# VHH binders against Uncharacterized protein YOR385W, part 37

Target 1, 290 residues: Uncharacterized protein YOR385W, of Saccharomyces cerevisiae (q08909)
Amino acid sequence: MRGFSGQPLSDDDNYRIEKTQRNTIPERLHFSRERNMPIASIFGTRGYFVFSSEQSYDKFKQTNFNISTLDADGVGVPLFHIVQSYNVIGKITRSSPDFYIYKYVLQGVQDPPLYSDCKVICQDKVFRLCKILYCEIYAHQGFFETKYDFFYPSKTQPVKKYQIIKQSNMRDLYSTLDGMRFRWHVKFYSDHFRLMFLDEDRLNYSNSNQKERQKPDQGKSKAPDFVIGHYTRTFSDILPRSTSKCSNLIIGEHSKPDSLGITTVPDLTQEFACQGALIHYLLHIERERK
Short names: E, the ipSAE of ESMFold2; O, the ipSAE of OpenDDE; V2, 0.75 times the mean of E and O plus 0.25 times the DockQ between their complexes.

## First folded at step 20 (VHH; framework vhh_3k1k_2)

Design x7 (from u1 with S31E; at its last fold request DockQ between E and O 0.61; V2 from the best seeds 0.57)
Fold by OpenDDE, look of step 23:
Structure x7 (fold): chain B 290 residues (1-290), chain A 120 residues (1-120)
Amino acid sequence: as target 1 above (290 residues)
Amino acid sequence: QVQLVESGGALVQPGGSLRLSCAASGRTFSEYAMRWYRQAPGKEREWVAYISRSGDTTVYEDSVKGRFTISRDDARNTVYLQMNSLKPEDTAVYYCAAHEYGFLDDYEYWGQGTQVTVSS
């Protein structure tokens, strides 16, 4: 199994995250490493759990999610828990979020709460583990596109909100984060998504797709879009177990090599992880409908 | 399982005020994050306001900001929606929702709704 956590960026064609110094690429995307984030299911529970590293996932399995074994970085506990809303009607009528993303937060017991809506799961003399509602996702189906609104209710004002757009006839997803444009690109008959930074001056998401299709190879070597991450099922467990890895998110990141736990995940990585979690769920839903 | 019962819906004039209440059954009200939703005739249900379990965080939909206030009284197991400066477009059935989550699970509960009508 390819270990990506804490390792230098790989130039593997299948799972490559480009290390770049291009001036056209924002500095914050000049990554130093890649984080491998397993997405797993737990028997008897709903949804999926996103882990901060393979090591964290492994520890989770080894300890049977015994919280007493948590370290200061939160290795061994999931970062996110994504679930679909119980309200089926809400999917049609925007009556409720389509998805909830919970975040596990580890703090010192003497530390002020990071979030006001912190449900304490467990506490010892040193650490407090909380679960919070981190993000709500609202799906809006339009005539030509589906929009996914990410709403962060646990954050202080102003509330951060961003959107992913999926065109009806395409599998690709488009997002904008902090003014940067991204595309989750997937090939036909594949479930492997590549997260790409869009460096071309494209007017809108729809134009971006059209231009990519229409660009005849006419010799103008426009630098390919910058690949900064992957969603893949290649490393999934073969047989369902009590805990089963379903997929992996591989995301470029600026962090220290020993950044393996939930306390060490940068905000940008968390945002991409939320998107990846959604992708995973959408694929699941699609499969269930077939 | 928690039961939610909304009340306070009425017919009011534009510019008027109304206070909705949602009473929760049981003794674990403090464990729920609470939300108000509304559904206008012929429209989709939309969220209106959110209040955290602690009550320290409140969030509002843009169209109701500055006019609506969500609050909670844990001693009474009740969440409120104070609605001021009501407009005809605020006409809807208003629903309260309770959100609970544990270590590995989550739950959502809904009330039956209360009718708010803003008309001259």
Scores: ipSAE 0.616, ipTM 0.814, lowest interface PAE 0.7, mean pLDDT 85
Fold by ESMFold2, look of step 22:
Structure x7 (fold): chain B 290 residues (1-290), chain A 120 residues (1-120)
Amino acid sequence: as target 1 above (290 residues)
Amino acid sequence: QVQLVESGGALVQPGGSLRLSCAASGRTFSEYAMRWYRQAPGKEREWVAYISRSGDTTVYEDSVKGRFTISRDDARNTVYLQMNSLKPEDTAVYYCAAHEYGFLDDYEYWGQGTQVTVSS
């Protein structure tokens, strides 16, 4: 019940994901647990890999991916692989590049393919592991803002699309996803981003249109922002020529506590993981410019 | 290694049509999802269209949807972009591209581009 690591005021406040049943919060954000998704680099490869759990990352390191160690949930395989585009034709020297996110898909050998455009990596008598180009991120850098268009051509029909917007003089990122507004907020000199749901009352006030209050409540102000996730950097010592954890994404979701592998990650968690992977890469690019 | 070669770019009047081709050599074309991009002078590269390996899934950028059609002929190792109802805003160099990936690696293949000009 007592512990310095469990309830330090500063640590608990910085990493908490709000679990609420408030009627003003969309049902999809009524979380039951938090998923910790490590982001790692692998020596000799491009880009970064997102894992569905700490256990999945640890198993991947211990086994160097051995298909005989896979279970039906896909523990020990990365969920995503994000890379920067090789070809930045026509980009200005200071523009943001485009990015691609590959997804790993595990199914039983007898199951119908989940994605028509999935490339088989390996299989045995029980499992088939596939990889697909899952998300494409196209950057459009303007004078006042950079827009990142996210495309998911193989996820659903019609094809899902949305934007993340970064103002040129700010580190915060804003998105609209499934009609919900979100903000990745970061304090000055920090690499800790907080993913926040911006409630409908905030959206209405930020609109230039004058709106009547539909239901004023005496003595109560607008509902506060609702934290649904975090991105944090890891500051552990990293030995060269190894697989190293670089950061963590912590995302609220509704799932069973033992959902540790890649086959049971909810769709909304996957989309926030793609956003967090972009944030990680953008931080890397910023460090390279210094 | 894959080599991509675009062709079919031309000068055309507004409202006209063009068909671009992207021929692949070196490997079986049916192993790749294929994409078309475009870039106008002084502007950033813009994604245009996508076709899956099987050809069952196609996706279009909103400004070209209903006017452009991507297709593939795996026997000829060729992807096509049929462009109808062309507008001056469609003026650009058009590129085709493919992505190859394995367990932990990836590669991009790009063509040299073909110029499309839509003007009166």
Scores: ipSAE 0.576, ipTM 0.783, lowest interface PAE 1.2, mean pLDDT 78
ESMFold2, look of step 20: ipSAE 0.502; ipTM 0.736
ESMFold2 (binder alone), look of step 20: mean pLDDT 83; pTM 0.842
OpenDDE, look of step 20: ipSAE 0.602; ipTM 0.799
ESMFold2, look of step 21: ipSAE 0.486; ipTM 0.743
ESMFold2 (binder alone), look of step 21: mean pLDDT 83; pTM 0.839
OpenDDE, look of step 21: ipSAE 0.573; ipTM 0.809
ESMFold2 (binder alone), look of step 22: mean pLDDT 82; pTM 0.839
OpenDDE, look of step 22: ipSAE 0.557; ipTM 0.811
ESMFold2, look of step 23: ipSAE 0.458; ipTM 0.701
ESMFold2 (binder alone), look of step 23: mean pLDDT 83; pTM 0.838
ESMFold2, fold request of step 24: ipSAE 0.542, 0.000, 0.012; ipTM 0.751, 0.106, 0.512
ESMFold2 (binder alone), fold request of step 24: mean pLDDT 83, 82, 83; pTM 0.841, 0.838, 0.839
OpenDDE, fold request of step 24: ipSAE 0.552, 0.568, 0.547; ipTM 0.805, 0.814, 0.795

Design x8 (from x1 with Y109V; at its last look DockQ between E and O 0.53; V2 from the best seeds 0.47)
Fold by OpenDDE, look of step 20:
Structure x8 (fold): chain B 290 residues (1-290), chain A 120 residues (1-120)
Amino acid sequence: as target 1 above (290 residues)
Amino acid sequence: QVQLVESGGALVQPGGSLRLSCAASGRTFSSYAMRWYRQAPGKEREWVAWISRSGDTTVYEDSVKGRFTISRDDARNTVYLQMNSLKPEDTAVYYCAAHEYGFLDDYEVWGQGTQVTVSS
């Protein structure tokens, strides 16, 4: 498994996002660019940090996070911090969260708060940096599947919720966002996940394949999977450093090419990043159990 | 570390009302988001209500929406759970939780719980 050697993912076809203008694909998914989002661990801290760009991650490493070096876009500040709950007990119902995702929010000091519960971490004459509880994840283990409920307490009512489902016999994860269905697909011996949009035709196929495992794939040219993102594990930081890159998320989005900081990440990208962060944590847990 | 003490648990009839209190020790109560949980016998602990540090945002579990109200008094270092229209299904030990987070860290503290029993 060629670990991502810290070099910007060259246009390797294997990590590309499909750009489409097909009418069968929702317009929201007609992406113009890819955002590379490193996931890192920091020594002495719990969980993982998701960055909005490689540049942001690099700046963070160089500055050890100094607010005096912050720009208006928030380059050098993590987007998310995901942690596992201290209560590790298997949860069947809406029990205590299994994971928390915090969001870092950069605002002008004169700007109205974007979130009502903004804990100020740093402030200068121009900017205020807050950390907020952005998302709670509840895991529900069933007999045949595990469900992960994403709950956004900081968002105005109605609270946005979505679910990821993992079948017990498969490593793939299925999610629904705003009525759109997605699949995180992974090969059995891989830690590389591909995020795919599932159109109506493919949904029918996935449901039918549970029943028709046996019938030979009659030659119907299955429309190629519409890949809109990637999760890939990186092995680059083997040496115990204060900050270590663990993985990369690559997510398609509609944004300006120079959008590198936390202030420029679209909502849909943030949602996928939350999913990616969970995937990363789940993989970590699996490794520790072995 | 902050300590939490729940109170107000009692035996009540269906349709009755009860107000739970959770008192926090220390001077940093305003730094915590507060949450109520409950655990019924033989069941898993479940989330009930959440209130932000500022008190401006509240969220409820679906089964208690419209019946329960979470509030906080920072001057008294106390979070409350007003429970109206109580049902037998609401019978549980109720726990208070304080959640704090810094730049790189987070903390959660729990109380010992208070028993609420709804029975005819």
Scores: ipSAE 0.459, ipTM 0.770, lowest interface PAE 1.2, mean pLDDT 85
Fold by ESMFold2, look of step 20:
Structure x8 (fold): chain B 290 residues (1-290), chain A 120 residues (1-120)
Amino acid sequence: as target 1 above (290 residues)
Amino acid sequence: QVQLVESGGALVQPGGSLRLSCAASGRTFSSYAMRWYRQAPGKEREWVAWISRSGDTTVYEDSVKGRFTISRDDARNTVYLQMNSLKPEDTAVYYCAAHEYGFLDDYEVWGQGTQVTVSS
């Protein structure tokens, strides 16, 4: 893993996640390890690509993909491809755009298709690689906030959606996923976002605008923030005609330590990765507007 | 590569009905999930309805649920938007759209639009 300066992350780095089995934290968030997912730009393409591991990004960069190099885990294939929708381009406004996220899916050729709307990229006697439109992000610009609705059209139920909320003039983002509330927190002078779970007690303190405030417990300390992920940016000039890493997304998950490719990324990790990919793109758009 | 052509836009009275068509050419229509968008004068485009490649799944924006129905006829390479109980706020240019993509490439394909006006 490499942090903001390109140096390897260490155990005393602020990029660690909380690994807990406390009963006050939902069991879905009892993570066993962290996954480092590079976000990269690829010359001659639109948008950004999310890789399932540093090893996957390195292999892609070395080989640029060839089906003869595929393994069962799909190391060397991107996990996601996020693009900005054309439907806001060319307007003299500061409207928030919509986004689309494509996903790469690798299966054995004998397995039933996971998605009815897949486009076969390539296959051989063993593997089939498909690309699908996995997630659509719709922006709704409000007076004090922008809401981003995440819609998963293929396998999910049509009414199930997830939301991220960005307050105007604020950099923090709040998300709701499967009834759980989360905060992507960033300090004013930084592009390092920390993904934190907001439990019911912390939510009540943070969301109350009532006249009578909840009094702090003077004899007790609140637990530290429950950090489950990070977004960090690599400050490097984009080299002409190259593939370059732009940032890293670090997400807690329950998976085997040797899960490096695209076939074994947990669903919850994928959902947070879609949120992280949006954050990356919003930072890009913000910098292009300055 | 694929071309999309909308038709069926008209001037209608409030409470009326209208059926829009989106005909595709250049590639097999059954390869695409399809969308309808609309754009009122001076406003951003907004998503209206979505239909899966198979036609088994449809999704609608909240403001049109129960009034609009998206459907597809792959034999005719056409997607439809049936609009009932039309309101003045439904006035817009309606676009259909599809996504075309390859390994590292993507293309968002739009039709040229058809005007729907709901007015007395």
Scores: ipSAE 0.448, ipTM 0.699, lowest interface PAE 1.6, mean pLDDT 77
ESMFold2 (binder alone), look of step 20: mean pLDDT 81; pTM 0.820

## First folded at step 21 (VHH; framework vhh_3k1k_2)

Design ctl (from x7 with Y101S F103S L104S; at its last look DockQ between E and O 0.01; V2 from the best seeds 0.00; counts 0 for: pae E 25.2 > 2, placed apart)
Fold by ESMFold2, look of step 21:
Structure ctl (fold): chain B 290 residues (1-290), chain A 120 residues (1-120)
Amino acid sequence: as target 1 above (290 residues)
Amino acid sequence: QVQLVESGGALVQPGGSLRLSCAASGRTFSEYAMRWYRQAPGKEREWVAYISRSGDTTVYEDSVKGRFTISRDDARNTVYLQMNSLKPEDTAVYYCAAHESGSSDDYEYWGQGTQVTVSS
C-alpha cells in the first residue's frame, strides 16, 4: 500500500550515491558522479519516457518530437520508452513480453543502419534519430513472488538477460546483474527506492558441511550501505495535455558531469535505468487499481 | 540500524519441542540473511542455522540437522527456529543475527538472547 505518496521522507531526501573506493566492492561500481534521469509522460503516447538528464528533458519539453536540428550528444531527446503490452494471450503463453523498452539512438545519416528494424523518428543533414527495441520484460506471477525477466535482444550470441524478483508481500525488488546482487529498497509509506549493492558470503551457501561463526557483537559502528542509485516521485503539478515529469531516477556512473545527452550514458547506467523504468510502471499500475 | 528481539526460550524436557522467534525492527527485514547462534555456559558462541534473504536456502550445523528448522516470515519481520527432539546439549542462550549487506565489516547485528534449558 502507498500511503503518503505526495510527501517526501526527510531521511531519504539525500539523493547521493556512495563513491568511496572500497576494495570489497567491484571496480565497475567505483562511480565518479550521479546521473539524474527524469521519467516523464508525453501526451498522446502510451507508457513513459526516460531522459538522460534534466537538461535533456527541459530541452525536449520545448520541441517534443518536432526537432529541426539534432545535437551531436543527443541532448533534447528521450533515451528510453517503456510500454506495457496489451497482448493478453501472448503474455499468458509467454510468447510476447509484458513490457517493451525502446531506445533512441543517433546515427550519422551516411552510416549504414546499425539496426535493421529501427524506426526513423527525425533527421537533419548530419544525424538521424532512430527508435529500436532494446529490452523485453517477461513477468511470471507466482503465488509467493513475481519474477521479471529482462532480455536484451542481440543479433549476436549470447543474448544478455537477468531477473528482478519481487516477493508478493514486500515492495522491495532484488536483481542479479553481471554476477552482482542488488536491492531496490523502499521504506514503509514511501515511493523513494534506494538501489543498493549487496555483499554476501556466497562461499558459505555452497559448503553444506561447513560451520559458520561471526563475531558476537551488538551496536557496533558499521559502514553505510553501498547505495548506487535512487528512484523518487516528483511532486510537481501534472497538467492535462502536456509533457509532465513523473519521477527521477538517479544512478551512479563513470562519466563527466557535463555528459548530458543519450550518447554519453554508460551501459551499466542504461541497464539500471531499465530497472527503474519498470519500477515506475509498476507503481503506476498499482495506483490504477485503487 | 536493525534491532532484534528473541523470544520463546523456556525450560523443556528432553525429547520436547520449542519454537523461538526473532522479531526485527528498523530497516527492511527482507534485505538480510538471518542466522541463529547459541552460547552454552563457559563455551564459545556457535552458529546453529542460516536462512537466505529469499528463504530458498537453509543451512544447519551438523548436530542440529534434521531436528531444527529455520524459517522466515518477511511480512511479520520475524525469523523462527523450530527445535524438535531437544537434548540436554542444546541448553544455551540462543541469539538471532542479521548480516550487513554491502558492508566490508565482519560484524553482524545481534539480539539480546533467549534462554533454552533442556533438563529433567
Scores: ipSAE 0.000, ipTM 0.078, lowest interface PAE 25.2, mean pLDDT 74
Fold by OpenDDE, look of step 21:
Structure ctl (fold): chain B 290 residues (1-290), chain A 120 residues (1-120)
Amino acid sequence: as target 1 above (290 residues)
Amino acid sequence: QVQLVESGGALVQPGGSLRLSCAASGRTFSEYAMRWYRQAPGKEREWVAYISRSGDTTVYEDSVKGRFTISRDDARNTVYLQMNSLKPEDTAVYYCAAHESGSSDDYEYWGQGTQVTVSS
C-alpha cells in the first residue's frame, strides 16, 4: 500500500488558507485546518468524483469500489460524484437540473436508511455505503450573466438552496451562502481559483474602488483577500488512467486534523466542494469547446 | 522573471542514484514554489515532485513516491531532486519549474532540462 507520503498543500503561499478568529469574520469561517480534496475521473464513468482527502483518493486507487471492508470513517470512498445532465444548458425555467451531485454516505447496516433514495454500493458486516442524490444544479443563462441554482433535495425543510453567479465577461464566480458572500476568483491566464470570503470591509472597498475608478489612484492599498479555499489543477495526473486525479480542492474548515473520511466532512466544506465540483466541470466543458 | 538551470543529469544503472539540481537566478527564489517535471521520449511532460515556498510541504507523483525526494536551499537559490532506486522508466528529460504566486498571473518558469538515462 503506497501510503500517501506527500504532505498536504497546506501552508503553501499558493494554496494558503487564512486562519483567523477575528470577530468581524463569521465563526463558521474560523478555520482550524484545511482539507485537500482531490477531484478525479474514473474510467468507464461519467463526470467526476470528489474525495475527502488525498489519503482517501490513494486508497481508492487500490480498490476502485471493490471494497471488502469499509473504513469506519469512509476513507477510500468518494464523497461526491458530479455528472452533467444530457439536457440543454441555459434554461429560463427550472425544469430539469443541468448537473447532479451524488453523495456517498456511510451508515451502519443496522441503521435505518437516512435517505429514501439510497442506492447501496457496497456493504460489509458493519457498514453499508449508499449513493444518494445530494444536490441539483440548475443553470440559467441570462444576457449578462449565468446563474447556477444549487438545490439540496435530500435535506429537510427548509430546503437548502443558494446561487452562484457568473458574469458573461468574467471568469469569476460569486455565491451567497447563508447570507455570506463568496467569490471564486481566477486570474486571467490561470485555472487556479481562489475562494474568498467577502466581508463588509472588503465589500466596502470593492464598492469604493468602483467609485474611485473615476478618481486618480490615491494610493489606497487594496485590502487583503480573505482566502478560504482553492481549486487547482496543478497536481493533476497524466491521462489516461483507470483513475486519474484531475484537480484538487483545498477548503478551510473547523474540524479535527485526523478527519480524512467522508463521515467527518462539515456541511460548509461539502457546499464548497459542490461549488468546486461545478467549477471543475465548467472548465472541462470550456476546454472541450476549444 | 526567473531563470532556471538544471544540472546533474547522467547515465546511471538501474537501482542507482542521482541528484539533480536547479539553480534559480535572482533574489526572489523564496517566493516561488518549486516543481520537477519529466518528459520521456514520445510522452507528455509530467510533474514529478513539488515543494512549497516554505519547504514544509512536499508532494510526489505516485510512481516516484518513496524513491525521490525534493528539497530546497533558499540560501543557494537551488532546488534538488534526489533520485534513488532509479528505474529504466525514469529515463527522461527532467525540468525544474518555479511557480509564481501572488502576482496578477499564475505562471511557471521553466528550465531547459537535464537528461536522465537509466540503462543497464
Scores: ipSAE 0.006, ipTM 0.226, lowest interface PAE 11.0, mean pLDDT 83
ESMFold2 (binder alone), look of step 21: mean pLDDT 81; pTM 0.824

Design y1 (from x7 with E100D; at its last look DockQ between E and O 0.05; V2 from the best seeds 0.00; counts 0 for: pae E 15.2 > 2, placed apart)
Fold by OpenDDE, look of step 21:
Structure y1 (fold): chain B 290 residues (1-290), chain A 120 residues (1-120)
Amino acid sequence: as target 1 above (290 residues)
Amino acid sequence: QVQLVESGGALVQPGGSLRLSCAASGRTFSEYAMRWYRQAPGKEREWVAYISRSGDTTVYEDSVKGRFTISRDDARNTVYLQMNSLKPEDTAVYYCAAHDYGFLDDYEYWGQGTQVTVSS
């Protein structure tokens, strides 16, 4: 098993994820590791592909999209495929999604299907690879904000849904997931988004700062942002290649260190990856309009 | 490539009913999510109804909700649009679309459309 030496992204302070076990932080956010998730484009295809690891992306490239050799962890297979709907212009109602996110699912051949609408991509004696419609994203443009509803049709009871809100005058995105509040924060003239958890203390601070914009910043030491992830754009897409890495997601998670494939990605990580995929697509759309 | 052929379009009076059919070529009809669209003269094409691959999920545009019903018959490779309580505003060319996806691809196939005219 030749270890794909993916160079660990250097602990550059710019990409640091906070690992804490503080009681004020939900246990789900007590991360033990970070997952690097490349987002790539494939020539001749639509949308973008999210990989579960750098190693998975590298293997995918090396095999030239050959999925004939499936391993138990699904290394070399994309985790997600996000595409824009064909008929965005004809959307009169909120009933048509703007984006689709497909998930690649690897299971044992003898295992019952995890999802009802599983399209079998390939199967061998041991494993079955399926592609499913995992998430539908509905965009709602308001006067002051755009809302993105994430709907997971494959998750039967209860159907999981959450919303991302983008204010018209801001680039930041706000999301609420399982009662937890998050912010994708981006600096001006940057495409680097930091995913932050908004704890109660910080929520109170943000609300107070809206009121106190009038009072001079008396030295109250802003509690450091609890950064739990990153979206970063890569410059590798300059040349039309068969496969091009466009960006990276870095997400904190609590999982086994050797989890590189699609079979072991935690649900929370997957949700953040879906959000990251959307961010990537939105940035792309913005660039094309300029 | 899947070929789609719409049929059933006609001139009907307000309040009338019409059933559209869309027949797909090939053997993989069950793998497609199906949609109906319509385009009125001088207007943009608009989404009307959706049915999932399994048929378990249907979604409708608000203006047709309660009046239109999308269904599918996989054995006949056909998707239907039952239109009841038709209004003049429903006058349009109706198009059937099949949504397919592969390992790295997703495709949408379209029919040529069928004319529905609602007029007194």
Scores: ipSAE 0.595, ipTM 0.815, lowest interface PAE 0.6, mean pLDDT 85
Fold by ESMFold2, look of step 21:
Parts: sequence; C-alpha cells; structure tokens
Structure y1 (fold): chain B 290 residues (1-290), chain A 120 residues (1-120)
Amino acid sequence: as target 1 above (290 residues)
Amino acid sequence: QVQLVESGGALVQPGGSLRLSCAASGRTFSEYAMRWYRQAPGKEREWVAYISRSGDTTVYEDSVKGRFTISRDDARNTVYLQMNSLKPEDTAVYYCAAHDYGFLDDYEYWGQGTQVTVSS
C-alpha cells in the first residue's frame, strides 16, 4: 500500500509481508500475495464490516445491499460483520458472548438452505446472499490480562477455538491458532499493528515473559521478524454519507491475483481477519469511552 | 428500549433558521450515537447529520455542511439540529434516530418526525 498520496509516508506504512520457504516456518504460512481487506462502517448500522478486497468495497459503496445482480464471486458485498453484544446479564453469567462475527455467504437459489438461522439479505435469479453467525468472542477480564476466546461452532466440522491475549499494561496482542503462535505488534502511539509469526526462538515472549530474548551466541544476526499481516488506520478529512472506510487489514495468503470476492477467501485468511476485526473494534471502544 | 420525540418543525422563510430538538426517554441517553435524517416529498429518506456518544465526532451530509450543526445535551437527554440559511430544498420531514449500542442487528430507534417547510 506504498503511497501515491500528496504527503510523505512513514516507514510504518510499509504493508508488505514476508515471503519465504524456510523450513522453520510452517508451510501454511508460505504466502504468495497480500489480500487487502477494508474495514468500514455503514451508516445506520452497528459495528463494522470487513470486505474481501478494495474492489468489493468500492462496488458496495455504490449499492449498499440494494443489489439487483449478485456477482458469482461475491464482489460488492461484505465478508464479515462484527458487533458488540449488548447483553450485560449474559456476560456476568457467561451465557452470552461479548462480540459476534457474522459472515455473508452466497448460495445458489436452487440449492437447499444450509443454515436454518441464516438471514436472506437479497437475491437474484441465480444467487441469494445470506448472513450467518460465524464466530462468537468471549472476553475474560483478569487482573493482569484480558483473554478473548474465539469460538467457531459448526455442525459439519469440529469446533475451532483459539485465544487472543492482551496484557493490562501493553497494547500488543498475542494469539495462538492451530498450534502456531502470533503477535500483533504495535509501536508506541501508532495504530499500525503488524501480525508476526513467532517461531521457537520467540515463544518465550508468549509465555507471559514480556521481554524479548536474544540468542545466547554473541554477535550473530537475529532472524528477521516474520510478518504475515497488518492492521492500519488512515486519517481522512472526507467522510461519505452512507459508508466510511475506517481501516485496512492486509493478510498474507495463497490465492489467484483476481480473487476479489467473498467466495475465494482462504479459511486461514478469514481467521486472521476475525482477529483484525476485534482489534479494530477494541480501538473504537477505547476512543468512544466516557 | 428508548422513545424519541422530535419537535421544533415549522414554516420558515428562505434564509431563515430553525432549531430541531429530539428528546429521548428510556435507557441512558449517553449510550447512544445520534443521527438526523430527512425525507422530502417523493424522495427516499436521507441521512443528514451524525454525532457520536461522547459528542467528539460530528459528520454532515455534503448539502448541509456549514449550514447545519448537530449537538447533544446529555443532562436533558436531547439532541439538536440547528439549521441555518434554509433553502426550499431543505423542506422535509426530519427524523432523529438513536443507535442502540449493544443490539446485534444494528437496530436504531426512530422518532415520529417533525415537518420543516421552507416557503418554496
């Protein structure tokens, strides 16, 4: 996303991911490209929407769910909608999540509905767009840390679960996913988070050791950080009437260059997007506190 | 739930000013972001102005920038729309809306509307 803007860009605006085939990096993280996923607010709605590409977001701005023809790849509709739960009593009793993430899915109109809980948003002669509950997030506030548990219930696949951990005195967030350890690192007074994979040398940091460790051998070069994604905010002096882009998620993945719609976003990309959506919402909540 | 009641709509001359009020009853007003909308005859409802829960952020539709000002008074549970330099094109029913922070389906509470007429 290196700038064409009329203003200087800082080094923090470098939105590239590391691409490698090193055997110390899991093969699932040997990415070929970056996906840019805008996060936007839609006027008159709660929460935030994640789009699968800039092209999808740009098309959506023109239609805002008033769609007469659905694209077969799902360009021009959101991928996710994250909202904060209102139910205070359910939180106290642990009977309701703190956040919900809904997913938009395309189905053929000839196909039987797969989800009894889905809400049909629109349809044309070929496709219908449905909104389903995709992920629930439970926050557990402790004295030293807050843990965010992500739950992806499914009748057709095993339930998937992972955590994000935020220590009370730090802005960085740590997550585990499928046995892999990650850090969303942010510089002081910046809103640019970099998603980094933590190999074995960096795992001590995720065990509540807040300090980085160096290799015992003096003088050797430290292996570069393995950056696989970014969350960024952009300050803007222009706000649209119905929809405003608030931020971008940039996530490494393996996909075709013309993979622009919601039907072609890889599962791993979707999981990191859910983490990024939570980060965005947490920053918003902090800004709006009384 | 919250109930909203708009007031202050009137007939005014072009170039005149008018202040609309939206009084809220029910849950704590300070938990809501507030919006104004308007609907002109034969047209769809359009967004006019937004103010955040804290009041720190205001946003305006392009056609009203510099002429309209949204504000809130949490002690009185009221949001206002100050409308200056009124034009015949501003003739509409004006609605306020409260965004219910915490509902999952992006529910907004709406008032009944108040009629503003700028003598065309």
Scores: ipSAE 0.000, ipTM 0.130, lowest interface PAE 15.2, mean pLDDT 75
ESMFold2 (binder alone), look of step 21: mean pLDDT 82; pTM 0.835

